# Ledger of designs, part 437: VH-VL binders against q9umr5

Target 1, 268 residues: q9umr5
Amino acid sequence: SYKPVIVVHGLFDSSYSFRHLLEYINETHPGTVVTVLDLFDGRESLRPLWEQVQGFREAVVPIMAKAPQGVHLICYSQGGLVCRALLSVMDDHNVDSFISLSSPQMGQYGDTDYLKWLFPTSMRSNLYRICYSPWGQEFSICNYWHDPHHDDLYLNASSFLALINGERDHPNATVWRKNFLRVGHLVLIGGPDDGVITPWQSSFFGFYDANETVLEMEEQLVYLRDSFGLKTLLARGAIVRCPMAGISHTAWHSNRTLYETCIEPWLS
Key: E = the ipSAE of ESMFold2; O = the ipSAE of OpenDDE; V2 = 0.75 times the mean of E and O plus 0.25 times the DockQ between their complexes.

## First folded at step 21 (VH-VL)

Design yh107 (framework fv_nofazinlimab)
Fold by ESMFold2-Fast, scan of step 21:
Order: sequence, then structure tokens, then C-alpha cells
Structure yh107 (fold): chain C 268 residues (1-268), chain A 123 residues (1-123), chain B 112 residues (1-112)
Amino acid sequence: as target 1 above (268 residues)
Amino acid sequence: QVQLVQSGAEVKKPGSSVKVSCKASGGTFSDYAISWVRQAPGQGLEYLGEIIPMFGTRNYNEKFKGRVTITADKSTSTAYMELSSLRSEDTAVYYCARTKYDILEGFTDFDYWGQGTMVTVSS
Amino acid sequence: DVVMTQSPLSLPVTLGQPASISCRSSQSLVWSHGNTWLNWFQQRPGQSPRRLIYKVSNRDSGVPDRFSGSGSGTDFTLKISRVEAEDVGVYYCMQGTHEPYTFGQGTKLEIK
């Protein structure tokens, strides 16, 4: 019947945020085994992303092993970056649909209430001083801070995002690309009214240039160089883009219309 | 001046539920996480769960999963802790306490506490 | 869950003498270089707990300098250099590195 679904949450989050999503899946695909991973909940979501990837990897291995037809991933916000890395480091994953719910796939650069809450005395223009230090890289939020005005520091100091995006060279890059390319579908979801992910187009692999003009995925060097397989996936017809207006950051996992339009079709 | 003011004492029957409030003043309510901690008579401190109003997120100690619900009302700067299916063992003083997650300064765990609310569960 | 173990659980002390409380965690409490989420609280009879020390060794505002915290990894100590009558109460260590947050069982400081 239906492939199992694995859900990976976001910053400060836990399985409690996905009650509506589970309800929707049960209504449209009854009998689906849905596992919302209760790892790195609450405060632990601030742990370095590579540490989170290791823990989630250990949790997903037995689920994937029990599902020879494959599994689906639904990964929300920061969780989408965890899932990006999982697909690259696992040489035996059997993921069919990877559904990325408003995740900052090219990084974050914004003066949102979330940033002010975690860095009350900092502005986006000076956060690079904190995030691109060894101390800052011990916090997940800094692992995907992408200051377009200090790209040299981002490329040198980012311990996570620059590596999984192939923006900085890594010995494992070829293997990571090969592993990521095994995914059946990359379903990208996001929208202009999110209010947290900045720029919102980061959820679709778009991002700011040095003048803070957003360039789309197809204009990014990572796409043009096919650094981890985006160009190959797009040519294969495996990338799905599902933007939706009117949805705030904390509502992606609990909006029925969003679910029916962007998620439901990919839960075979 | 920072104040966390809790609701008054409650006496409940086994099997019922109780809802305790914690009103914050002397700082922006949304700047902090609010945690709930209980203390049975003559016993130590036990963590129940935490809510972060800014992120709309909450997490609970697995021991109380399914029985505890923490909510927040930003308009009144008030957090609530509801505990259901009460047992005599739930008799305790329930405290709210606040935490600031400042990445630069560090996590300032439980810097200010409410006065406590005595919940007595008896048949 | 991380288990926090305090020693001693009962600490009778003579006024003016030093007192020391040990706290051990079942797992490392190190988050990152320089960040260890270990806190100490004082609860006087009939009062809410009050934070004394945060991040292992930082005294909260208004806390007398006779209180000091130290330690690393899994071993932590709270010291009172000269016990005063108002120090009577129960002292708790608490870890915030791993969820759920956990407390030691408490050390009751009493005057002999």
C-alpha cells in the first residue's frame, strides 16, 4: 500500500506541531505509517546540524530497511536542510519523494523577529561576525546563515550549508552528489508570506546576490555547475515547485489547501 | 521589574484536570520561553515542559506526555499549564519560570520564577 | 534522561565555616567551547527557587560573592566560603544541555 512517511521538524519544534499534517495524511492515504522523529526537540534543535544529521540518520535507517518500495520525507524549515544532508551522506537511501516545507535551502539572511529573539543585540548586517566563528558554528541557525555581503567568509566558515550545496570543495562531494541523485522527486514548497525565511525564494534555491537582488535557482552557480545534482534532477523532470501565497511560517504543516495542492500528490 | 504571577491554589478530584496560569510583566512576554516545574511536598523539582510564544512551539517531558498541555495568550502575556487525568501523586506546588535563549550571552535558564500554585488532588 | 546526582544530600554546617556541594551528571553537559548549561538554585523554606549560578560559574545579580560555582564536563561544585544563617535551605543543580531538563535531588543545608 502507501509508502511510509518520515517527518523531520524545525527550529525549537517537536512532533506536537504536526498533528494536523498527520490528520490530513490519514484522511487521504489511510493506513500510511507516519513517523515524526522526536529527535533534537526544543532547545536541542540549536545543536550543530551535522550532529542532528547523524542522529536522524540512525533513526531513519531501520525505517528505510523495512520499506523496500521506498519512503517519503517531509522536512519542515530547518529540517529540510537536515534531510538534504541525509540524502547526500546515505549511500543506500530509498527516498521517493523529498518534500521540503519552506526550508532555507540556499540559506537565511533576514532581520526577522526570530533573529532578534536569538540575537537581540545584533542586526543581519553584523551577524556574520558571530555566525562565522567556531563558536557560532556550534549553533544550527549559524550553520545556514548566508550573508551575501560576506560570501568569502560564508564559503570559508560555513561548516554545513556551503558543503552540502557544493559551494565549497569537499572530498566527499562526488559521492554526496551521486547519493542525492537517487531521490525520486524533490518537492519544493514555500511562499512570499512566510515572514521568516528570508529571502522566501531560498526555499526554491533562489538567493540574494551582493546587491540583495534575488536570483532564481537556474542562475545560481551551484545549479549551473550541477554541484550536487539540481540541474540533472530538473532535466530528469524530478523537481516540483509549489509556491503558495498567504501562508505564514508556522502554518505550512497545518494548512489543508497547501497539503492537498503540494503534498498529497507525492505520497504514493 | 520582572514579575511572574500565578493563579491561586486548587483542590481537585482524581481523574479531573487543572489549569494553572502564569502572567508575565516587567518585560516583553514574547522575549522569553516559559517553563513549568513542579515540586511534591518534601520532594525535589521536576520539569514538565516549555512553551516559546515567539515561535509558537512547545515541548513536553515524555513522563507527562498525553496529560500536560501548555499554552500561551500573547494579548494578556499569560502562559497556562493544564494537567489532566489527575492522581494523588500529582499533588504538588506548580511553578512557572522563564528562560532567555540569547546565543551571544548564552541560555539563561529559569532566571525568574512565579510564586507557585499549590494543587491538591484528593478524593 | 540525564541523571543529576548531588552529594551530600544533608549538609550540617557550623556558622562561619565553608560548605561544598557536588553535582555529577550521567552525560557530558558541554554544548560547545565555553558553553555548559549547568545552573545552581537555592530554595529557602517556604520560598520559590532562586537562581544563584548560571553557566557553571556565573553569579546572578544580587548573589553574594561568597557563592561560587566551578566544574566541567560531568563534575560540578557549588561552594559557600563562609556560611551565614540566611543560607539555610535546599540547593539544586540543574542541567539544560539535554531535554528534558533535569535537577539533582537537592542538598539540605542546616546549621549545626
Scores: ipSAE 0.783, ipTM 0.886, lowest interface PAE 1.2, mean pLDDT 92

Design yh108 (framework fv_nofazinlimab)
Fold by ESMFold2-Fast, scan of step 21:
Structure yh108 (fold): chain C 268 residues (1-268), chain A 123 residues (1-123), chain B 112 residues (1-112)
Amino acid sequence: as target 1 above (268 residues)
Amino acid sequence: QVQLVQSGAEVKKPGSSVKVSCKASGGTFSDYAISWVRQAPGQGLEYLGEIIPMFGTRNYNEKFKGRVTITADKSTSTAYMELSSLRSEDTAVYYCARTKYDILEGFPAFDYWGQGTMVTVSS
Amino acid sequence: DVVMTQSPLSLPVTLGQPASISCRSSQSLVWSHGNTWLNWFQQRPGQSPRRLIYKVSNRDSGVPDRFSGSGSGTDFTLKISRVEAEDVGVYYCMQGTHEPYTFGQGTKLEIK
């Protein structure tokens, strides 16, 4: 029957948020074993992303072992970055479809409710001073803060995203690239009305240049250098882009039309 | 002048459910998390769980998962804690308390508390 | 779950003398370098708990300077430099680093 599905939630989130997604999957693919990982919920989602990767890794190993035909990942928001790292650090993963729901794959640079809630006196223009300290890198949101006006600081200080994206050299980069390339399909979902992910094109590996002009994936150095395999995956026909307007950040996992258009086709 | 005002005392029979309210005033309800803590007569403090109304986040102490439900109504600035399948051991004063997740100020949990709601479970 | 152990559980003190309460955690409470989520609360008879100290050593607004917190890792101390009559009550330490939040069993401060 259908391959098992593993769901990884986002910042200030929990398994409870996915009840509608589970209903949709049950309706269209009855019998699918869906596991929503109940780790790093709520406040714990602020833990350093490498710590979250380790915890989620321990949880997914037995699930993948029981599914020799493969599994699918559905990873929401910050959870998409956790899944990026999982695919790189696991040399034996059997993931077919990696479905990224509005995740800041090239980073975040926006004045959002999350920023105002966690750093009430900061603006996006000055948050780099906190995030690019060793102290700030102990919080998940700073692990993918990407200030386009201080790219040198991002490259030097980011303990997570710059390494996983191959934007800074790392001893394990070649192995991480090889592991990531084992994925069957990379399904990227996002849209202009998200309201949180800034720029929204970050969900499709686009990002701001120093003038805050968005450059799409094919213009990024990480793509051109094929640092972790995006160019290879695209050439293989393994990257799917599914943008949709009209969907706010907290609605990606509860919109039926989005599910039918962007998720359902990839749940074999 | 921040206040957390809780609903009045309840007397419940074993096996029933109780729902306690906590109304916030004097500040923006969405700026903080609301936690629930109980205290049995003559005993210490025990954490039940919390809700972050701005993000809809709920997190429960594993000991109470399946019996506790925490909800929030932003329009009335009110949080609720419902505890089901009550036993005599659930007799306690139930407190709500607030937390701001300001990273620069730290996570100073429970900076302001409600007055408490006595829940008595007896047959 | 992180176990918080307080000592002593009963603390009789003469007015004007210092008082000290210890709190030990079963695991390190360090979130990251410089961030340790340990709080101290006071509960007077018939009242809700009131936070005195947050992040190990920071006093809340309105808390007298005779109260001080110190410690690191797993060992923490609350000190009252000169006990006043209004200090009678139960004192609790609480850790916020690991879910679920846990409290010490409480120390009852009484005047001799």
Scores: ipSAE 0.652, ipTM 0.836, lowest interface PAE 1.7, mean pLDDT 92

Design yh109 (framework fv_nofazinlimab)
Fold by ESMFold2-Fast, scan of step 21:
Structure yh109 (fold): chain C 268 residues (1-268), chain A 123 residues (1-123), chain B 112 residues (1-112)
Amino acid sequence: as target 1 above (268 residues)
Amino acid sequence: QVQLVQSGAEVKKPGSSVKVSCKASGGTFSDYAISWVRQAPGQGLEYLGEIIPMFGTRNYNEKFKGRVTITADKSTSTAYMELSSLRSEDTAVYYCARTKYDILEGFADFDYWGQGTMVTVSS
Amino acid sequence: DVVMTQSPLSLPVTLGQPASISCRSSQSLVWSHGNTWLNWFQQRPGQSPRRLIYKVSNRDSGVPDRFSGSGSGTDFTLKISRVEAEDVGVYYCMQGTHEPYTFGQGTKLEIK
């Protein structure tokens, strides 16, 4: 009787990371069909996000079709951006709860372990030269790189995030907004001790201004203009914010207290 | 100079498990991924999976899911590959190898290898 | 999974003569402009594999310039301009564009 749950992983990740999450769901909602998608695992998580969206779309269509009562999405880190795009490009999605686990919804701007691992000789201040090129946009991490000191380049060159956020015009924007607004609940989870997502408030649609001062969702132009439906969702009571301190980036899917507080209430 | 040193040869019975170690030296253990590749006698190379020690992320070849477990101990700079439910066809030399994911310079696939560990499954 | 097919599987060659090994993939190995994750490895008798070539045509440090790689998309070649006795061994192509990473069957180079 519980709606099926579809899990979308993050950068370099695979289904193995979600063993604890599956245990928690089985304990609290026994009989739930949980599908952790084994697509774009490991190295393939670096593929362009639009390519990943296409592959995940093909995988979720039959799952959604078999569940006319609806499904829930749990999308971790980079996977939350994939799910954002899925909800916009699918004319027929039946997603009830979209649960975003520490995803950089407004983008990433930080010298984190992932940046050093992928760009060992680059600082965050100069990564815009690489990411905002056609070559750089062939890597998923550059698709959501959001340098607040070069916002003009971000708006012009981002092939993914600027488009799904409605920050740059796209012919499909009206349809994408209509599709996204069909979601039942947008559950945003994140926290100050994540250590990877920078600023951590990006998980709640907050982001840096040009002085690196964080502006919250309600101060963002995308919210104020209702570019893809955030203002409408908030007015409908459909946005849930669940911040939690003390959780590192790789622990969001394996913390029982986090699950009980922020995830469990939105599974039905 | 990166060096990967593996544990010694093993002889195991069918149905048992084997755990092979790979100790890294020269450079920071967290700067690269460690992959496991095997080679049956007279055969080619077959990929089992990899681990990124800094993040604890693990990726397995679907063919070995449920039987292979790759772990890492950052304090000893050692990666491990455990293969369970051993069969005679698991007889092979098992190698560890490193990969660097440098986007600008390109991915350094399997640029340094361990010496190999012979695992013999005897019936 | 991506299938990597090498030819020939056995390559007898006369010392000082050129040798050529072909590698074909069942899918395109192109990731993006300039990036195709095709690598070549040499395994001498009783030794671990050693990488010779990465990203189709880039020679690893310490690899003699008589070794060269070329190709694009699904069709790749490793060439040895003048075979020397130390070149005896098995050569493998490997793709890293799609997971799981896969290797060709191997080409055994031997002196005739």
Scores: ipSAE 0.720, ipTM 0.857, lowest interface PAE 1.5, mean pLDDT 92

Design yh11 (framework fv_nofazinlimab)
Fold by ESMFold2-Fast, scan of step 21:
Structure yh11 (fold): chain C 268 residues (1-268), chain A 123 residues (1-123), chain B 112 residues (1-112)
Amino acid sequence: as target 1 above (268 residues)
Amino acid sequence: QVQLVQSGAEVKKPGSSVKVSCKASGGTFRSYAISWVRQAPGQGLEYLGEIIPMFGTRNYNEKFKGRVTITADKSTSTAYMELSSLRSEDTAVYYCARTKYDILEGFSDFDYWGQGTMVTVSS
Amino acid sequence: DVVMTQSPLSLPVTLGQPASISCRSSQSLVWSHGNTWLNWFQQRPGQSPRRLIYKVSNRDSGVPDRFSGSGSGTDFTLKISRVEAEDVGVYYCMQGTHEPYTFGQGTKLEIK
């Protein structure tokens, strides 16, 4: 029988965005128990990410406990960051495939519709003033705002992303790394036509340098230092990269070709 | 001037579906979420769900899960609420209302409402 | 779901006298320091609801000074300092902190 699948949604999202994904899984892996977590739906998706991690943790514990052979995670957009933290803080997770579906793993820095909609009077160049304040850190989008021109402020003020990426020291870093490394496969999905995740290579642990030139995962200090295990996972053959062009941000969970190519092979 | 203009009254049989429209003006579709709220005769207000047209995201009240569908057409700045498997208990005035998610200024819930659409379910 | 409880549900008042409506939530409505998503709406007979107060105490444009909102956490109050004939209608509190958004039962304000 197939391992259960747990789905974690993104910003402003809910389980209803995943109806096509569930259809695909049912067609290719009939009998799979799929749980789409309806926690922090809609506006609650703007709650601080550590609060979301705690709530999702409470929800996944009984699911994982009932599946001694393991579970798979499919985590979309912002949800991929929630799942990153879950894998680090849970001493006993049994996740086989962690499928990160267009998630800003190194952060976000873009003048997208999401930015203009949430901060109508701000540009990406000045959002650091708000996001790196105590006020801004009460909103999830600021927890992964990564301004490459104010990296010192990001490292000091980010209460979430800088810590889970090991970019700032934390007392639990060694335990978090050990926990994360228990994952069977890290499946990274994203693409150039996403239109929201900026840079799109953030979904593959790439990001802007101070000149806004994208450096890929292997050139990141996080990877080079092996801060939470990326270099170890890559050496183990556990990282899968699945870029696909032609897919917009809201279509990753509803594109059949994407599902068949990037997701289906990792659901056992 | 801000306007949310809803479609006209409907009379439906039990088991059928109804689709109510809400045409928005004044930049609403670009900058706001659109919610649907109903009110049974002589009763209070009940939230059905919300859509953010710019992102295509939507969420629904679990009470209506499987029966309510909210959609938006950006080309006509029109949001729709479809409710299926109608029962007499669904007889109500259905309203659309808008919400602004501004992190700096704060969330502005339901600042403007449509005029309402009476849906009567009877056999 | 968050339950919003209003009291009284029926509020007969004499013109020119003050009126007060209480609203209690089953759990905290605090998002963060300074942000509590509690709103008050007025529905006059035959009309759509109209927002009077947002974020606990902020009065909407065009809403008379006689209306004020206050409260914190789970306990909130809408006050009308001097009731006028045009104030007749049903008043609803509404929370937006937790999904689904929920409303109180409504308080019917009538002139006695």
Scores: ipSAE 0.763, ipTM 0.874, lowest interface PAE 1.1, mean pLDDT 93

Design yh110 (framework fv_nofazinlimab; at its last look DockQ between E and O 0.73; V2 from the best seeds 0.00; counts 0 for: unsure alone 73.7 < 75)
Fold by ESMFold2, look of step 22:
Structure yh110 (fold): chain C 268 residues (1-268), chain A 123 residues (1-123), chain B 112 residues (1-112)
Amino acid sequence: as target 1 above (268 residues)
Amino acid sequence: QVQLVQSGAEVKKPGSSVKVSCKASGGTFSDYAISWVRQAPGQGLEYLGEIIPMFGTRNYNEKFKGRVTITADKSTSTAYMELSSLRSEDTAVYYCARTKYDILEGFYDFDYWGQGTMVTVSS
Amino acid sequence: DVVMTQSPLSLPVTLGQPASISCRSSQSLVWSHGNTWLNWFQQRPGQSPRRLIYKVSNRDSGVPDRFSGSGSGTDFTLKISRVEAEDVGVYYCMQGTHEPYTFGQGTKLEIK
């Protein structure tokens, strides 16, 4: 009786990371078919996000076709951006709950430890020189790098985030908005102790202004202009916000209380 | 100077398991991925899998699925590889090696290697 | 898995003469539009492998300039302009573009 669940992993991740989440679903909703997509694992999670969207689309089509009553998506970290793009590009997806698990939905501008790991000689303030270049855009983390101090460069150079946010004109914007709006519920999960997503409010479509003051979702131009459907979804009562303190970035899929509070109610 | 120092040689019986350690020094352990590669006597190199301590993730070569476990202890800067259900054909030198990721400069695969650990499986 | 095929597998060479080792991959090693993660390793007798060349043609630190790498796509070459006695050992190509990472079979360089 439970809809199938499709899980999409994050940066430098693999299907193994979700073993505890799978156990929680099996214990609370026995009989649920759960598929953790085993694509773009490890190093391959750095491939351009549009390449990843194409590969994940091919994987979800047969699953959705076999479940005409609908499916749920649980999408972690970078995977939440992949899933949002999937919802935009698929004309006839049947996703009921899109569960965005600590995903940088408005982009990333921070996390010096993870930044240092991928860009050992750079700081967040100068990374725009790399990320807003054609060669930088061939790597996934640069596809959602969002420097609030170089917004004109972001809007012009971003091959992914500025497009799926409807921040830059493109021929598919109206169709992508229509497709995204077919989702039943958007469940936003994240928290202040994540330690990686910066600002952590990006998981809730919040982001920095030019002074690094966090503006909430309802203060963002993409919401106010309803560029990809956030205002419409909120008006329908289809957006659920489930913040939780005390959870680090790598622990979102292995915390039982988080699962019971923020995820389980939406796995109808 | 980055150095990878491995545990000593092991002699094992078929059906048992072996756990090889790899201690990193001269750098920050979480800045790297640690990979395991083996070499049977007179044979070439074969990748087993890796661990990325920064992200807490593991990725295994499917050939060894279910038999290999790679772990790390950040507090001691040590990676471990355990191979179970040993067979005679698992006799090999087991190396740890590191990978440094740098999006600007590219991936530095296996730029430093441990000294190797001989594992002999005999009846 | 990407299959890496080296040729020749055995390479006897006279001291001071050039040597050339070929490596072919079963699929393109181009990551995106320009990045190719093709490496060459040297393993001297009784030692761990040592990286010589990364990213097709870049010499690692301390590698003599008589070693050079070239190639693109699926075809790559390691050249030694003048073989010296210290060059004996086995040479491996390795690709890091596709998981799992894979090595060629090795080319044993010997002085005849």
Scores: ipSAE 0.679, ipTM 0.832, lowest interface PAE 1.6, mean pLDDT 91
Fold by ESMFold2-Fast, scan of step 21:
Structure yh110 (fold): chain C 268 residues (1-268), chain A 123 residues (1-123), chain B 112 residues (1-112)
Amino acid sequence: as target 1 above (268 residues)
Amino acid sequence: QVQLVQSGAEVKKPGSSVKVSCKASGGTFSDYAISWVRQAPGQGLEYLGEIIPMFGTRNYNEKFKGRVTITADKSTSTAYMELSSLRSEDTAVYYCARTKYDILEGFYDFDYWGQGTMVTVSS
Amino acid sequence: DVVMTQSPLSLPVTLGQPASISCRSSQSLVWSHGNTWLNWFQQRPGQSPRRLIYKVSNRDSGVPDRFSGSGSGTDFTLKISRVEAEDVGVYYCMQGTHEPYTFGQGTKLEIK
């Protein structure tokens, strides 16, 4: 009776991180078919995002084909960007709710422990030199690095985020916009205590300007130009914003209150 | 000044579980991924799984899914590997090893290893 | 799973002579240009494995320069230019490009 749910994990992750989420769904929507995709697990999550999109696309096609009433996506962290691209490249997706769980939708720019873990000798101020090279673009984390002080380099070198956000021209942009607009609901979840996603408002399509002042979604050029459909979705009442304080990055998929408030209402 | 120190040898009966510890010293426990690898007597090396404490993530070799659980305790800088439903074929030396993921310089796979823990499964 | 095949499995060698171990993978180990996650380990009797080579050809700290790694794609080689008595042990290649990580069967190097 309930629509199937497809879960796309984040950086270094696997299906094991979502056992609490699956328990919550089983309690509130018994009988829901939940598929947590075990593709690009562990270190393979560092593969270029377009490669990941291709693999996840192949996996979701048969699931969507078996569910004519539609499916829901729950996409965590980096996985939310994979899902953004899936919705754009698939001419025939039947996604009702796309639930973006603390994903850097406008990119990442921060000196977090995650950055130091992957770039031990780098600072956020000089990471653009690595990420905006052909070398860096072969790693997923660099595909959504968005340095607000080098926006010209981001626009020119980003092989993934600048393209799916319509910040740089692409031959398929019109089709990608049409496909993305087929989504029933865009549910955006995130919060100030995440500690990893920087700025945390990136989960809500907000981002830094050149002075590192956060501008919200409605002030972004991609929104104002309606580059991939955000303005149209908002006008349709299809965008849901669910910020929650007190949740760290690794706890979004295992917090019962978060689930009940932000996720459960969208799992028809 | 890095070392990985593992718990002592275990003798277990078939059907029981074993939990081996791996304590990182010299600080920086959270800077590394910790993997578990086993070696049966006279045999080669076989990978069980990996945990990344910084990301709170773990990934297992499908051969051991359902029987292996890897955990980490950041406060004690200790990783654990638990293997359940033990069989005589699980008799092996179990090693922990660390990996550093460096995007600029490359992945440094298994640069330091623990001393190994002999697990013997016998009736 | 990626299968790693070593040859030979038994390698008797005379002191001072060169030795060579081959490692073949069932799939390409190339991650990206310049990055191939192929490693070589040495295990002396009764000891833990020790990393000798990482990223195909990079020698680890403290490893003598008589050890060298080479190769690309699916075919890799570990060479010892002149074998010394301390080199006795089992040598393993290991790939980290694909999950799960896999090892070769091991090559036992012995002095004849």
Scores: ipSAE 0.808, ipTM 0.891, lowest interface PAE 1.0, mean pLDDT 93
Fold by OpenDDE, look of step 22:
Structure yh110 (fold): chain C 268 residues (1-268), chain A 123 residues (1-123), chain B 112 residues (1-112)
Amino acid sequence: as target 1 above (268 residues)
Amino acid sequence: QVQLVQSGAEVKKPGSSVKVSCKASGGTFSDYAISWVRQAPGQGLEYLGEIIPMFGTRNYNEKFKGRVTITADKSTSTAYMELSSLRSEDTAVYYCARTKYDILEGFYDFDYWGQGTMVTVSS
Amino acid sequence: DVVMTQSPLSLPVTLGQPASISCRSSQSLVWSHGNTWLNWFQQRPGQSPRRLIYKVSNRDSGVPDRFSGSGSGTDFTLKISRVEAEDVGVYYCMQGTHEPYTFGQGTKLEIK
């Protein structure tokens, strides 16, 4: 039988967004038990990510317990960060494939219509004033805001991304790294036509330097220092990068070609 | 001024489906969410779900999941609510309402309402 | 789901006298950042609901100043300083802090 699949949604999402994905899985892997977690739906997805991590942990623990052979995670957009953190704090998870579906794994610094919708009176260049305040960190979006021009503020004020990345020292860094390294495969999915994840390379742990030049995963300090295990995972062939063009952010979970190319191979 | 204009009254048989429309004017459709609320005769208000047209995301009250489908057409600034497997208990006035999301200031829920659409389910 | 409990459910009032409606939530409506999404709606006979108050105490445009909202955490109150004939209708509190959104049972305000 196929391993159970757990799905974690993104910002303002719910299980409804994954109806096509469920259909695809059912067709190609009949009998697969797929659980789309309806937690922190809608505006609740704006809650602090650590709060979300705790909630999702409570939901996945029973599922994992019933699946000693292992489970697969499909985590979309903001959900990808939730899942990475989840796997970092769980010392007994049994995740075979962690599929990060267009997730801002290295953070967000976009100035897209999506951002403008959320912050109609704020510019990208000024969001650091809000996001790196204690008040701002009470919003999930700010938990992974990564301003390349204010790295000091990011490192000191980010209560989520900087920690799970091991960019700021904390007492759990070694343990979190150990836990995260329990994953069988890390499947990174994203693409240049996403339109929301900015830069789109963030889905592959690429990100801006201080000059807004996009550097690849291998050039990032978190990789070079192996702060949470990326270098180790890559060395053992556990990282899969699956870029795809022509897919907008809201279509990653509903594209058949994407599913067959980037998701399906890792659901066996 | 902002207006939400809904489709006319419906009479349906049990087991059938109904689709109510809500056309928005006087504002930018994509800047807001559209929610649906119903009110049975002589009863209170019950939230069904919402759609954020810009993102296409939908959030449903679990009570109605599987039966309610909310959609939106940005080109016509129209939201739709479809309720399937109708029961007599679904007899109610159905309202659409507008919500604005503001991360900094908060959520502005239901600042404008449609005139309501009476849906009667009877054999 | 968050249960919103209004009291009283029936509110007969003499013209010119004050009125007060209580709304209690089954859990706190305060977000970690401090905001609280509690709204009050008025529904006159035969009409659609109309929002009166948002975020606990903010009046919508066109709402008379005789209406005021207050409260925190789980306890909220709508007050009418001097009830007028046009105030007849059903009033609902609504929370927007937790999914799904939920309404109180409604309070029917009538003139004695």
Scores: ipSAE 0.840, ipTM 0.919, lowest interface PAE 0.8, mean pLDDT 95
ESMFold2 (binder alone), look of step 22: mean pLDDT 86; pTM 0.879

